# VHH binders against q9y6x5: the designs that were tried, part 319

Target 1, 379 residues: q9y6x5
Amino acid sequence: LPPKLLLVSFDGFRADYLKNYEFPHLQNFIKEGVLVEHVKNVFITKTFPNHYSIVTGLYEESHGIVANSMYDAVTKKHFSDSNDKDPFWWNEAVPIWVTNQLQENRSSAAAMWPGTDVPIHDTISSYFMNYNSSVSFEERLNNITMWLNNSNPPVTFATLYWEEPDASGHKYGPEDKENMSRVLKKIDDLIGDLVQRLKMLGLWENLNVIITSDHGMTQCSQDRLINLDSCIDHSYYTLIDLSPVAAILPKINRTEVYNKLKNCSPHMNVYLKEDIPNRFYYQHNDRIQPIILVADEGWTIVLNESSQKLGDHGYDNSLPSMHPFLAAHGPAFHKGYKHSTINIVDIYPMMCHILGLKPHPNNGTFGHTKCLLVDQWCI
Below, E stands for the ipSAE of ESMFold2; O stands for the ipSAE of OpenDDE; V2 stands for 0.75 times the mean of E and O plus 0.25 times the DockQ between their complexes.

## First folded at step 13 (VHH)

Design Z7 (framework vhh_7uia_1; at its last look DockQ between E and O 0.82; V2 from the best seeds 0.00; counts 0 for: pae E 5.3 > 2, unsure alone 64.3 < 65)
Fold by ESMFold2-Fast, scan of step 13:
Structure Z7 (fold): chain B 379 residues (1-379), chain A 124 residues (1-124)
Amino acid sequence: as target 1 above (379 residues)
Amino acid sequence: QLQLVETGGGLVKPGGSLRLSCVVSGFTFSSFAMAWVRQAPGKELEWVSSISGSGGSTYYEDSVKGRFTISTDNAKNTLYLQMSSLKPEDTAVYYCARAQYKYHSGEWEPFDYWGQGTQVTVSS
């Protein structure tokens, strides 16, 4: 029988939440499985880019989802929160569910993971739910476990996405102990529900389950705003994305726009595309705009307005506040093992190995995840 | 035709023990996970325990851990629930069920076949 894997994401689950709050269900999961304490995500540290990096093993410049808001100058298409179902945006990579389905006698199932309700290279997840944030975790869990239990050809790869704690992290900020404690306790209870459902169905010991996230969260403030209108007039550029990484498309000479921006704030770095630091791996894609502004941690770029966000992400991927964790349980994984750090792009080749799939060329390093796996020699 | 037939229910005093049996016919039950589900008077169905196909893994609701043991005898096509340290709160009709999703009445349900149930009463 082929190996099965369920990949679960809790959006915006900052790694150090595990040290500052109690998670009895997650701790029981980790005790009988593995924990990676920090996952170094890709730049920019945003939801759509990092979720696509998890399932492709590619940097954003390579998979093409370079932000939550994008513009393509050749086709003049815009990508946004409400316009994400055009395959054009997703077709620069092949996600794991597509590869899984193209291997004979395999199906994929998806409950809300970004990209799974889009046909990519003419292939859509075998079973999926159209994205709707109002659908409960229970309904998502019911569908995913039903598909894992009742499919022919068998579902061997399944995904489950939940919007918290990201939504509350933005609304309250990660340092609001009272509200974050309530939200994180609910998430721990959902993990308990997931484990109980799998035990009820007799699946728990034979299913590989990964619980991870796309990024963390940092505290923002009305005292840490960068007013872009103080730097440059709106007539000089088109704004493609604003904060904390602003994507600027010049309407005039690029050098003139750069000169107006370059010394505007001590809390923002301004880059011509070719000068973006190599360590970001954020340069070689036409969807990356000619000028990129990167705010310092906790600073918000605004257009002559206040910001209501008390938490945000998108910042430098070297920041620990931007890092999620990874926990896993199942026949592929050791029990009671803790590992310090992996790169988020390393998850893809590990998952391909577990499922017996041949990975597409990717930026991950299988060696970084070997110590998590029972069938590998850890060196 | 598929049948699940429970036996072994009855009246027992608090702290007592009881063994439930479920005899299965019409399918190879070692190919399916099997469960015990109970319904107390005036309450909703509560999952109690499950066993994977062939008996490789066992699972329990927290309130029964350490007190109940689920097992199978594949040669006899029989599922068991050994109950010890019984409490008044364990009073319920106990059903054996096959853990396989089925579409019914507009919803997907996690158990496709059920026994008739056997009454367990824990009372002084």
Scores: ipSAE 0.491, ipTM 0.829, lowest interface PAE 3.0, mean pLDDT 92
Fold by ESMFold2, look of step 14:
Structure Z7 (fold): chain B 379 residues (1-379), chain A 124 residues (1-124)
Amino acid sequence: as target 1 above (379 residues)
Amino acid sequence: QLQLVETGGGLVKPGGSLRLSCVVSGFTFSSFAMAWVRQAPGKELEWVSSISGSGGSTYYEDSVKGRFTISTDNAKNTLYLQMSSLKPEDTAVYYCARAQYKYHSGEWEPFDYWGQGTQVTVSS
């Protein structure tokens, strides 16, 4: 029978939460499987881009989901959390569930992973839930396990997405130990429920499970604001995305807009598109605007107003506060192995290997994940 | 015609042992995961233990781990639960169930066939 894989994301789960909080269920999962302590994600360290990078193995410039808010000047299309269903945005890559379900006798299932309710290349996940944040984790889990257990052709690749601890991280900030401890305790209980459900159904022995996240979270403050209105008039540009990476479409000469912004704050880097550092892999897509502003960690770009967020993400992907973790359990994985770091784009070729799929051209390196896998020699 | 019939319940003192049996007919026993589920008086159903369809893997709820052992005899189409070091908290009706989703009352339920249950009472 073909190997099966469940990919789970708990949004905004900062890697060092594992050492700073108690996770009895997740630690038991790790003890019987593998841990990658830090996953270096892709810049910009936002939800939609990083979830798509996991399932395509591509940098954002290559898969085309370059932010949570985007504008295409030629088609005049807009993308946002509330306007994400147009396949136009997603069609620059082929996510793993499309490749999987095109194989003979295979299906894919999805419980709200970004993009899984969109017909990408005219192909939507074989079984899916339309995104609705009001649907409980238990309902998402019940649907996923029902599809894994009952489908013909069989579901061999499934995804499950949960909004926490990201939502609470924004609300409280990662430094709020009391609130974050309660939030993270609830998440550990959900991981316990996941494992118990798989055991109840007799699925646990033959299902590979990856638990990971898209990014971390850093503390914000009303003392760390960058007010764009103090540096440049709104009439000189169109604002496509604001913070912590602002996307600026000039309405006048681009150099003139750049010059007005370059000295706006010592806590913000201002880049012309061609000057964006190569290490970001964030330049070669028409959806990346001519000027971007990158705030320093913990700084918030605003338009003459305060911010309600106490935590945020989207910063430089070299920052440890932006890094998630990865844990995995199942027949493909070693037991009790810990690994220091991989790149988030490395997850895709590893998943393709586990599923016996030929990966599309991608930015991942299979060699980085070989030590996690029982069928590979780690030297 | 599918049937699941539990036996082996009874009254036992704390620290004692019981073996529950579930005789199955009407389906290929080795093709399905099987479970034990219990319900204490006034409480919700609680999953206790499962065994994979192949019989090779066993799973336990945390409070019974190390005290209970699930097993099968495929030649007799029988599921077992060996219970030892019994505690008053183990007092419940014990059901055997087949672990397969069934659509019922507008929702999917994780066990499609149930036995009638057998009473286990652990009392001083």
Scores: ipSAE 0.306, ipTM 0.750, lowest interface PAE 5.3, mean pLDDT 92
Fold by OpenDDE, look of step 14:
Structure Z7 (fold): chain B 379 residues (1-379), chain A 124 residues (1-124)
Amino acid sequence: as target 1 above (379 residues)
Amino acid sequence: QLQLVETGGGLVKPGGSLRLSCVVSGFTFSSFAMAWVRQAPGKELEWVSSISGSGGSTYYEDSVKGRFTISTDNAKNTLYLQMSSLKPEDTAVYYCARAQYKYHSGEWEPFDYWGQGTQVTVSS
């Protein structure tokens, strides 16, 4: 039988939640599979960019989803969470579900993973749900497992996305132990439901399952604000993205805008596009604006309006608070093995290997995941 | 036509054992996962156990692990549930079902065919 893979994302699941809270179902999943304790995600550490990096193996500058909010100066188009359906934004890369469907006797399924309800390279997932945050996890799970079980050609790759614990992290902040305990308990229960459903349908032993996330969450405060209005007049620039990484489109001379912002706060780094640190892999795309502002961990960039968020993400991808985890189970994976760290772009070549797909050129390193796989030599 | 017929239910004391049987007609097990599902009075349907089509994998809900055993006899087209160390909370109507999705009443259901059920009562 051809290998099958289900990729599951719980948005904003910070890696150290595993150490600070109890996850009976997830721990059981890990016990029977593998764990990567920390996954270094891509900069900016936001939802759309990182989810697309997982399924392409590319840095943001390469796959073109460089933020949750984008602007293209040539076409004058805007991208946002409420405006993400234009293939224009996604076509700079080929996600794994498209590659999978181009193979004979294979199809893909998706439950609200970013980009899966958009035709990319004129190909859309054989089975998919239009994104709707009101749809329950149960309904998403039901559809995914139905497609995995009943499809012809068979579904060999599927994705499942859930918005928690990100939404709650924003609302409560990651340091709210009481509320986050409740939220994370629900997440663990959902993992339990997932495993139970797969067992109920007799799919568990033959299905590879990856449970991961796109980013973590850091604690924010009303006492840690950077007000741009105190540094520069609104008439001098257009704001494309705000916090914690602001994308600035100057309306006047770029140098003048830069000079007004460079000393705005000791808790914010200001970069001209060409001076963005190489380690971010965040330069070589036209969708990156001429000036970016990067707030320090826990600081929020604001205008005259105050932020309502007690937690946020999007900061430097070297920060542990921004890192998610990866757990996996199935025929391709060892049992009871733990690994310290991989890069998020490493997931793509691993998934391609599991599915027997030829990967597109990517930034991942297959060698980083060899120890997770039963058919590979681990040094 | 497909048909599932459960037998083997009855009254048993706590700690006792029962063996349920489900005779299948109209299809073979090799192509389908099979399951036992139960419904206690006033409660929702609860998945109990499943077996893969090949018979190589068996699964159980946590409350019955170590006590119940699901198995098949392909020659007889029969699904079994061996129940041991029965508890009062195991009291329910037990159904055998084929684990195949069907569309019904506006939603997909994970089981397309069911037996009529057999009553299991655990009481002192």
Scores: ipSAE 0.549, ipTM 0.845, lowest interface PAE 0.9, mean pLDDT 95
ESMFold2 (binder alone), look of step 14: mean pLDDT 79; pTM 0.797

Design Z8 (framework vhh_7uia_1)
Fold by ESMFold2-Fast, scan of step 13:
Structure Z8 (fold): chain B 379 residues (1-379), chain A 124 residues (1-124)
Amino acid sequence: as target 1 above (379 residues)
Amino acid sequence: QLQLVETGGGLVKPGGSLRLSCVVSGFTFSSYAMAWVRQAPGKELEWVSSISGSGGSTYYEDSVKGRFTISTDNAKNTLYLQMSSLKPEDTAVYYCARAQYKYHSGVWEPFDYWGQGTQVTVSS
């Protein structure tokens, strides 16, 4: 029988939460599975970019979802979380659900994972839900497990996305112990519901389940603001994205805009596109704007106003606060194994291996994840 | 016709044992996971145990772990629930169910076919 995989994302689940809060259901999941303590995500450490990197194995400059807000100068198209259904934005890569459907006689299923309600290379997930944040976790779980149980051709790859703890991380900040404790306990209960549903259906021991996230969260403050209006007048540029990575499209000479920005704040770095550090892998795409501003951890870029955000992400991907974790359980995975760190782009070739798919060229390294797998030799 | 028929219920004293049987017909038994689901008087349906189609994997609700054993005889198309160390709170109608989603009354339900149920009463 073909192997099956369910990929679950809890948006904004910082790796450090695992050591600061109790997760009885997640701990039971890990005890009979594997845990990767830190996943080094891609830059920028935002939701849409990292979710697409998980399912393509590509850096953002290669898959084309380079931010949550984007502008294409050639076509004059704009991308946002409220305007994300144009296949143009997603067509620079082939996500795993498309590969799954095209290589073998298999189906894919999706409950809200970014990109799954968009036809990519003229292929949409076989079963999917149009994105709607008001749809409960229970309804998403019911649909995904029904499709895993009732599909022909069989659903072999399924995804499930949940907006928490990211929404609460922004609202309360990750250092708000009382509110974060409540939110994280609810997530642990949802993990318990997921496991129980799979056990009820007789699927648990034969299904590979990965629980992961796209990024972490860091504490912000009204005392850590960078007022961009103090640096440069709006007449000099078009703002494509603001914080904590600002994407600047100059209306005048690029060098003049750069000179107005470069010394404005000691708490942000200002890069001409060609000077963006190579370690970010954030340069070789037309959707990356001519000037990029990168705020220091915990600093918020604003336009002559205060920020209500008590937590944020998007910062340097070397920061541990930006890192999620990965836990997995199923016939492909060892039991009771802990691994320190993998790159988020490594998840894609690992998932392709589990499903018996030939991966598209990607930036991941299979060797980094082989110790998690029972059919691989690990030194 | 597709049928699930339970037998083996009855009255038993606390600490006693019963074995429930469910004979199925009308489908390929080994191709589906099967479950036992119970309903105590005035309460909602509670999942008790499931078994994979091959019989190789078994699952239990926490309150019955170590006391109940689910098994199948695929050659006889029969599902069993061996219940031991029975408690008054185990008193319920026990249903044999096929673990396959069904759309019903505006919702997706995880079990598409059910037996008629068999009463298990554990006297205090």
Scores: ipSAE 0.342, ipTM 0.754, lowest interface PAE 4.4, mean pLDDT 92

Design Z9 (framework vhh_7uia_1)
Fold by ESMFold2-Fast, scan of step 13:
Structure Z9 (fold): chain B 379 residues (1-379), chain A 124 residues (1-124)
Amino acid sequence: as target 1 above (379 residues)
Amino acid sequence: QLQLVETGGGLVKPGGSLRLSCVVSGFTFSSYAMAWVRQAPGKELEWVSSISGSGGSTYYEDSVKGRFTISTDNAKNTLYLQMSSLKPEDTAVYYCARAQYKYHSGYWEPFDYWGQGTQVTVSS
């Protein structure tokens, strides 16, 4: 029987939540599997970019999903999380479900993972759900398990996405222990439900399961706001994305806009596109705007308004608060092994190896994940 | 009119065999995963075995693996649990259960419909 893999994402699950809260079901999963304590995500540390990096193994400048809100100056097209169905935005890379369907006589299944309800290179996930945040975790799980258990050709790659703890992290902030404890306990219960459902359906012992996330969360405050309107009039630029990474498209000379912004706040770095730090791998794409503003951790960029967000992400990917974790269980993985760190782009070549697929050129390094796998030499 | 009715329980000597049956009605049997769950006196519910509604995939709790066999007869809408090499610790009320696809309860009660149970006593 071909190898099978279920990739699960809990949006905004900061790595150190594992140390600060109790997760009995997740800990039981890890005890008989593997844990990577920190996953270094790609910049910017946002949902759409990092979810697409997980399934392509590419930096954002290479796969083209460079933010949750984008503008392409060449084609004059606009992208948002509510207007994401145009294949144009997703066609700069080949995600793993497309490779799975095209290289082998195998099917893919998806419950809400970003990009899975879009035809990419004329290929859409064999089974999928159109994105709808109102659909329960249980309904997503029901569909995924039914497709894994009753498909021809067989579903060998499946994805499942859930919006928490990100939504609550934004609303309450990660330092609200009472509210975050309640949310994280519910997530642990959902992990318990997932494991129990797979066992009851006879899927558990032959299925590889990865539980991961796209980014973390940091505490914000009404005392840490950067008012962009205090430094520059809106007539000088078009705002493509606001916070904590602002994407600025100048309506006048770029140097003039830069000069108005460069001294706007001591808690914000202002970059011309060619001056963006190389370590971000965030420069070589037409969807990256001529001027980028990067707020310091915990600071929010606003337009003469208060912010209701008590938590946010999108900040520098070197910050531990921005890092998620990765846990995995199944026949491909060692049992009871802990690893310190991997890069989020390393997940793709590891998944290709598990499924027996030839990876497309990517920025990941298979060697970084070798020690997680039973069929590899760990040296 | 949805019903799960267990039969086949009774008193058995250690090392003996017993077959439990669960006749279901009111739903499309082959479209659901089915399970056997037991409860020993003074203990919590313990999942024993499950079978998928498609493909016939089976899974067992470690203590019963190799001794118990779960199977279905779709034409008769009947789920079976064939028990062999029975031990005193297998003494429990055995419930037939349908897998819940939309959870309203926690991890330990993932089933949406249950039978009334059948008593299995392993003693000399």
Scores: ipSAE 0.000, ipTM 0.120, lowest interface PAE 20.9, mean pLDDT 87

## First folded at step 14 (VHH)

Design H1 (framework vhh_7uia_1; at its last look DockQ between E and O 0.09; V2 from the best seeds 0.00; counts 0 for: pae E 19.4 > 2, placed apart)
Fold by OpenDDE, look of step 14:
Structure H1 (fold): chain B 379 residues (1-379), chain A 123 residues (1-123)
Amino acid sequence: as target 1 above (379 residues)
Amino acid sequence: QLQLVETGGGLVKPGGSLRLSCVVSGFTFSSYGMAWVRQAPGKELEWVSSISGSGGYTYYEDSVKGRFTISTDNAKNTLYLQMSSLKPEDTAVYYCARHEYKYSGEWTPFDLWGQGTQVTVSS
């Protein structure tokens, strides 16, 4: 039988939640599989960029999804949640479901993973659900498992996406033990449902399953605000993205805009595009604006000092609070093995290996995941 | 036709309780996130509570946490807001509306509103 892989993402699941909360179902999943305790994601640590990095193995500057909100100066196009269906934004890379689907006797399925409801390189997933946050996890799971079981050509790669605990993290903040305990318990229950469903359908023993996330969540506060209006007149620039990484398109001389912003706050770094630190791999793309502002952990960039989020993400990808985890189970994975850290771009070559796909050029290192796999030598 | 109709408002004393209802017509209730929003005299619109259509996740404004409960009855296509321990500052017109959570971590603007129901808390 051809190998099969289900990739599951719980948006905004910070890695240390595993240490601070109880997850009976997830722990059982891990016990029978593998765990990577921390996954270093890509900068910016946002949803669209990181989900696309997982499935392409590329840094944001390479796959072209550089933020949740983007602007292309040449075409004057905008990208956002409300406008994410134009293949223009996605076509700078080839996601794994496209690669998989182009193979003989294989098809892909997706339940609301970012980009899966868009034809990329003129290819759309054989089975997919249009994004709708109001569709239940159960319905998403039912569709995915039905497709995994009954499709011809067979579905060999599938994705499943869920919006929690991100939404709650934003609302309550990650340090709200009472509310986050409730939310995370529900997540664990969903994992239980997933496992139970797979067992009931006879998929559990043969299906490789990865459970991961795109980013973590840090605590924000009304006492930690950076008001740009105090530093520069709004007429001098266009705001493409706001917080915690602001993308600035100057309407006047770039240097003048930079000079007005460079000392705006001691809790914010201001970079000209060419001066963005190399470690971010966030420079070589035209969709990155001339000036970016990067707030310190837990600080929020605002206009008119208005913000209602108690938690946020998008900060420096070296921060532990921004890191998700990865757990996996199936024939390709060891049992009862824990690994400390991998890069999020490492997931792509691993998935390609599991599925027997030739990977496109990518930034991942297959060697980082060898210890997770039964067919590889772990040094 | 899409329609939201609020009921249940009225005059209540401080410390009292009210239950607001919002009946949905023209669409499947469970296919959308639903919210309560209020507007006090001379004040801006204020989000009060939301409930997801996907799994019953609930969200509350800090000022109403522990006092208000948002819920749904799918069979009746009705949204509820149970209000307890009401305060004078809760006086407002209460609207039901629908919105959706997005990938970016933002909620969509409300795209459908009811006519509102007046809640007055006064001794």
Scores: ipSAE 0.725, ipTM 0.886, lowest interface PAE 0.8, mean pLDDT 95
Fold by ESMFold2, look of step 14:
Structure H1 (fold): chain B 379 residues (1-379), chain A 123 residues (1-123)
Amino acid sequence: as target 1 above (379 residues)
Amino acid sequence: QLQLVETGGGLVKPGGSLRLSCVVSGFTFSSYGMAWVRQAPGKELEWVSSISGSGGYTYYEDSVKGRFTISTDNAKNTLYLQMSSLKPEDTAVYYCARHEYKYSGEWTPFDLWGQGTQVTVSS
């Protein structure tokens, strides 16, 4: 029977939370498995793009989920957190759960991972929960473990998504030690419950478990606002996405819009699409707008209004504050091994290897993760 | 000119019904997720319901499921909240908002708000 894999995301879990806060349960999980201290995610460092990069191994320009808010000029379609179910947006790539369940005698299960309730290439996860933020972690875990234990054909790949610490990171900011300590303690307790439930159900010894995240979080402030309406009248452009990477569709000559924006703030970089730095791998998709604005870390782009954000993400993916971690445990993984860094796109070919799947063409490098795996020569 | 204007608030007895309207101008209505958010006296803002720009997906806070219905009329650029089986606990100022789900999970600050309309449920 093929090995089984559970992929878990705690949204917005910044890598350095591990050293700055106490995680007795997660540290015990790491002690018996592996840790990657920093995962270099993809630009832009937003939730939908990075979750899809994990499961496709592709940069955002290649998988087509280029932001949490998108516009396609040809079809005139819009995408957002609340308008995300059209397969059109997701069909530029094949996520691992689709590949997995198309194998003979395999199925996939999902508890709210982005895209798993969408019929991508006319294929929806074999078992899934429609996204609903009101569903508790315990209910999500109960459904996943029930499917892992009781399904025919067997569930060999499962995903589980949780909204914290991202939600609290936005509300309090990562520098609020009192509130973030309380939030992160609750998350560690959920990790403890996860491990205990897998042990109680007899899954722990033979299930591979990856605990990771999509991005980190940086501190924002009312004193670090970039007022876009002070620089350009909104009649000159259509705003597709606002902060911290604004997506600007000009209504007048593109160069005129660029010139109005380029000196708007010393805390914001303004790029014509063709001038976006190559290291972002963020250029070759029609969903990337002709002009993007990239705020400096901790700065917020606003439309002549105040902001209530105390923490945010989406910034330059070279920033350590944007990087999550990865921990893993199971028969495929070494015990007690720590690794410095991988790229988030490397997770996909590693998962395909563990599951015995042929990966689609992707941007990941299997060699970057070989030292995590017991069946690989690490030198 | 971007505007959200709520109407339809008022006083209603427990068990009654009320329909809130939000007239939208200055942007492509069908391109954005829209929400109703409420604030009871002395309480924080509470998300009530959202609808996708396509109109195909609706979401409700657990305490209002089965009692409230969110809908749109694109011809009139209007968002609605049909409230039924109203309880004293539903007393609040109700805001129409254009939101961004840039973050998975909890609704974060919206980029456009209406002025609010008072709903009072009292014997």
Scores: ipSAE 0.000, ipTM 0.141, lowest interface PAE 19.4, mean pLDDT 89
ESMFold2 (binder alone), look of step 14: mean pLDDT 82; pTM 0.850

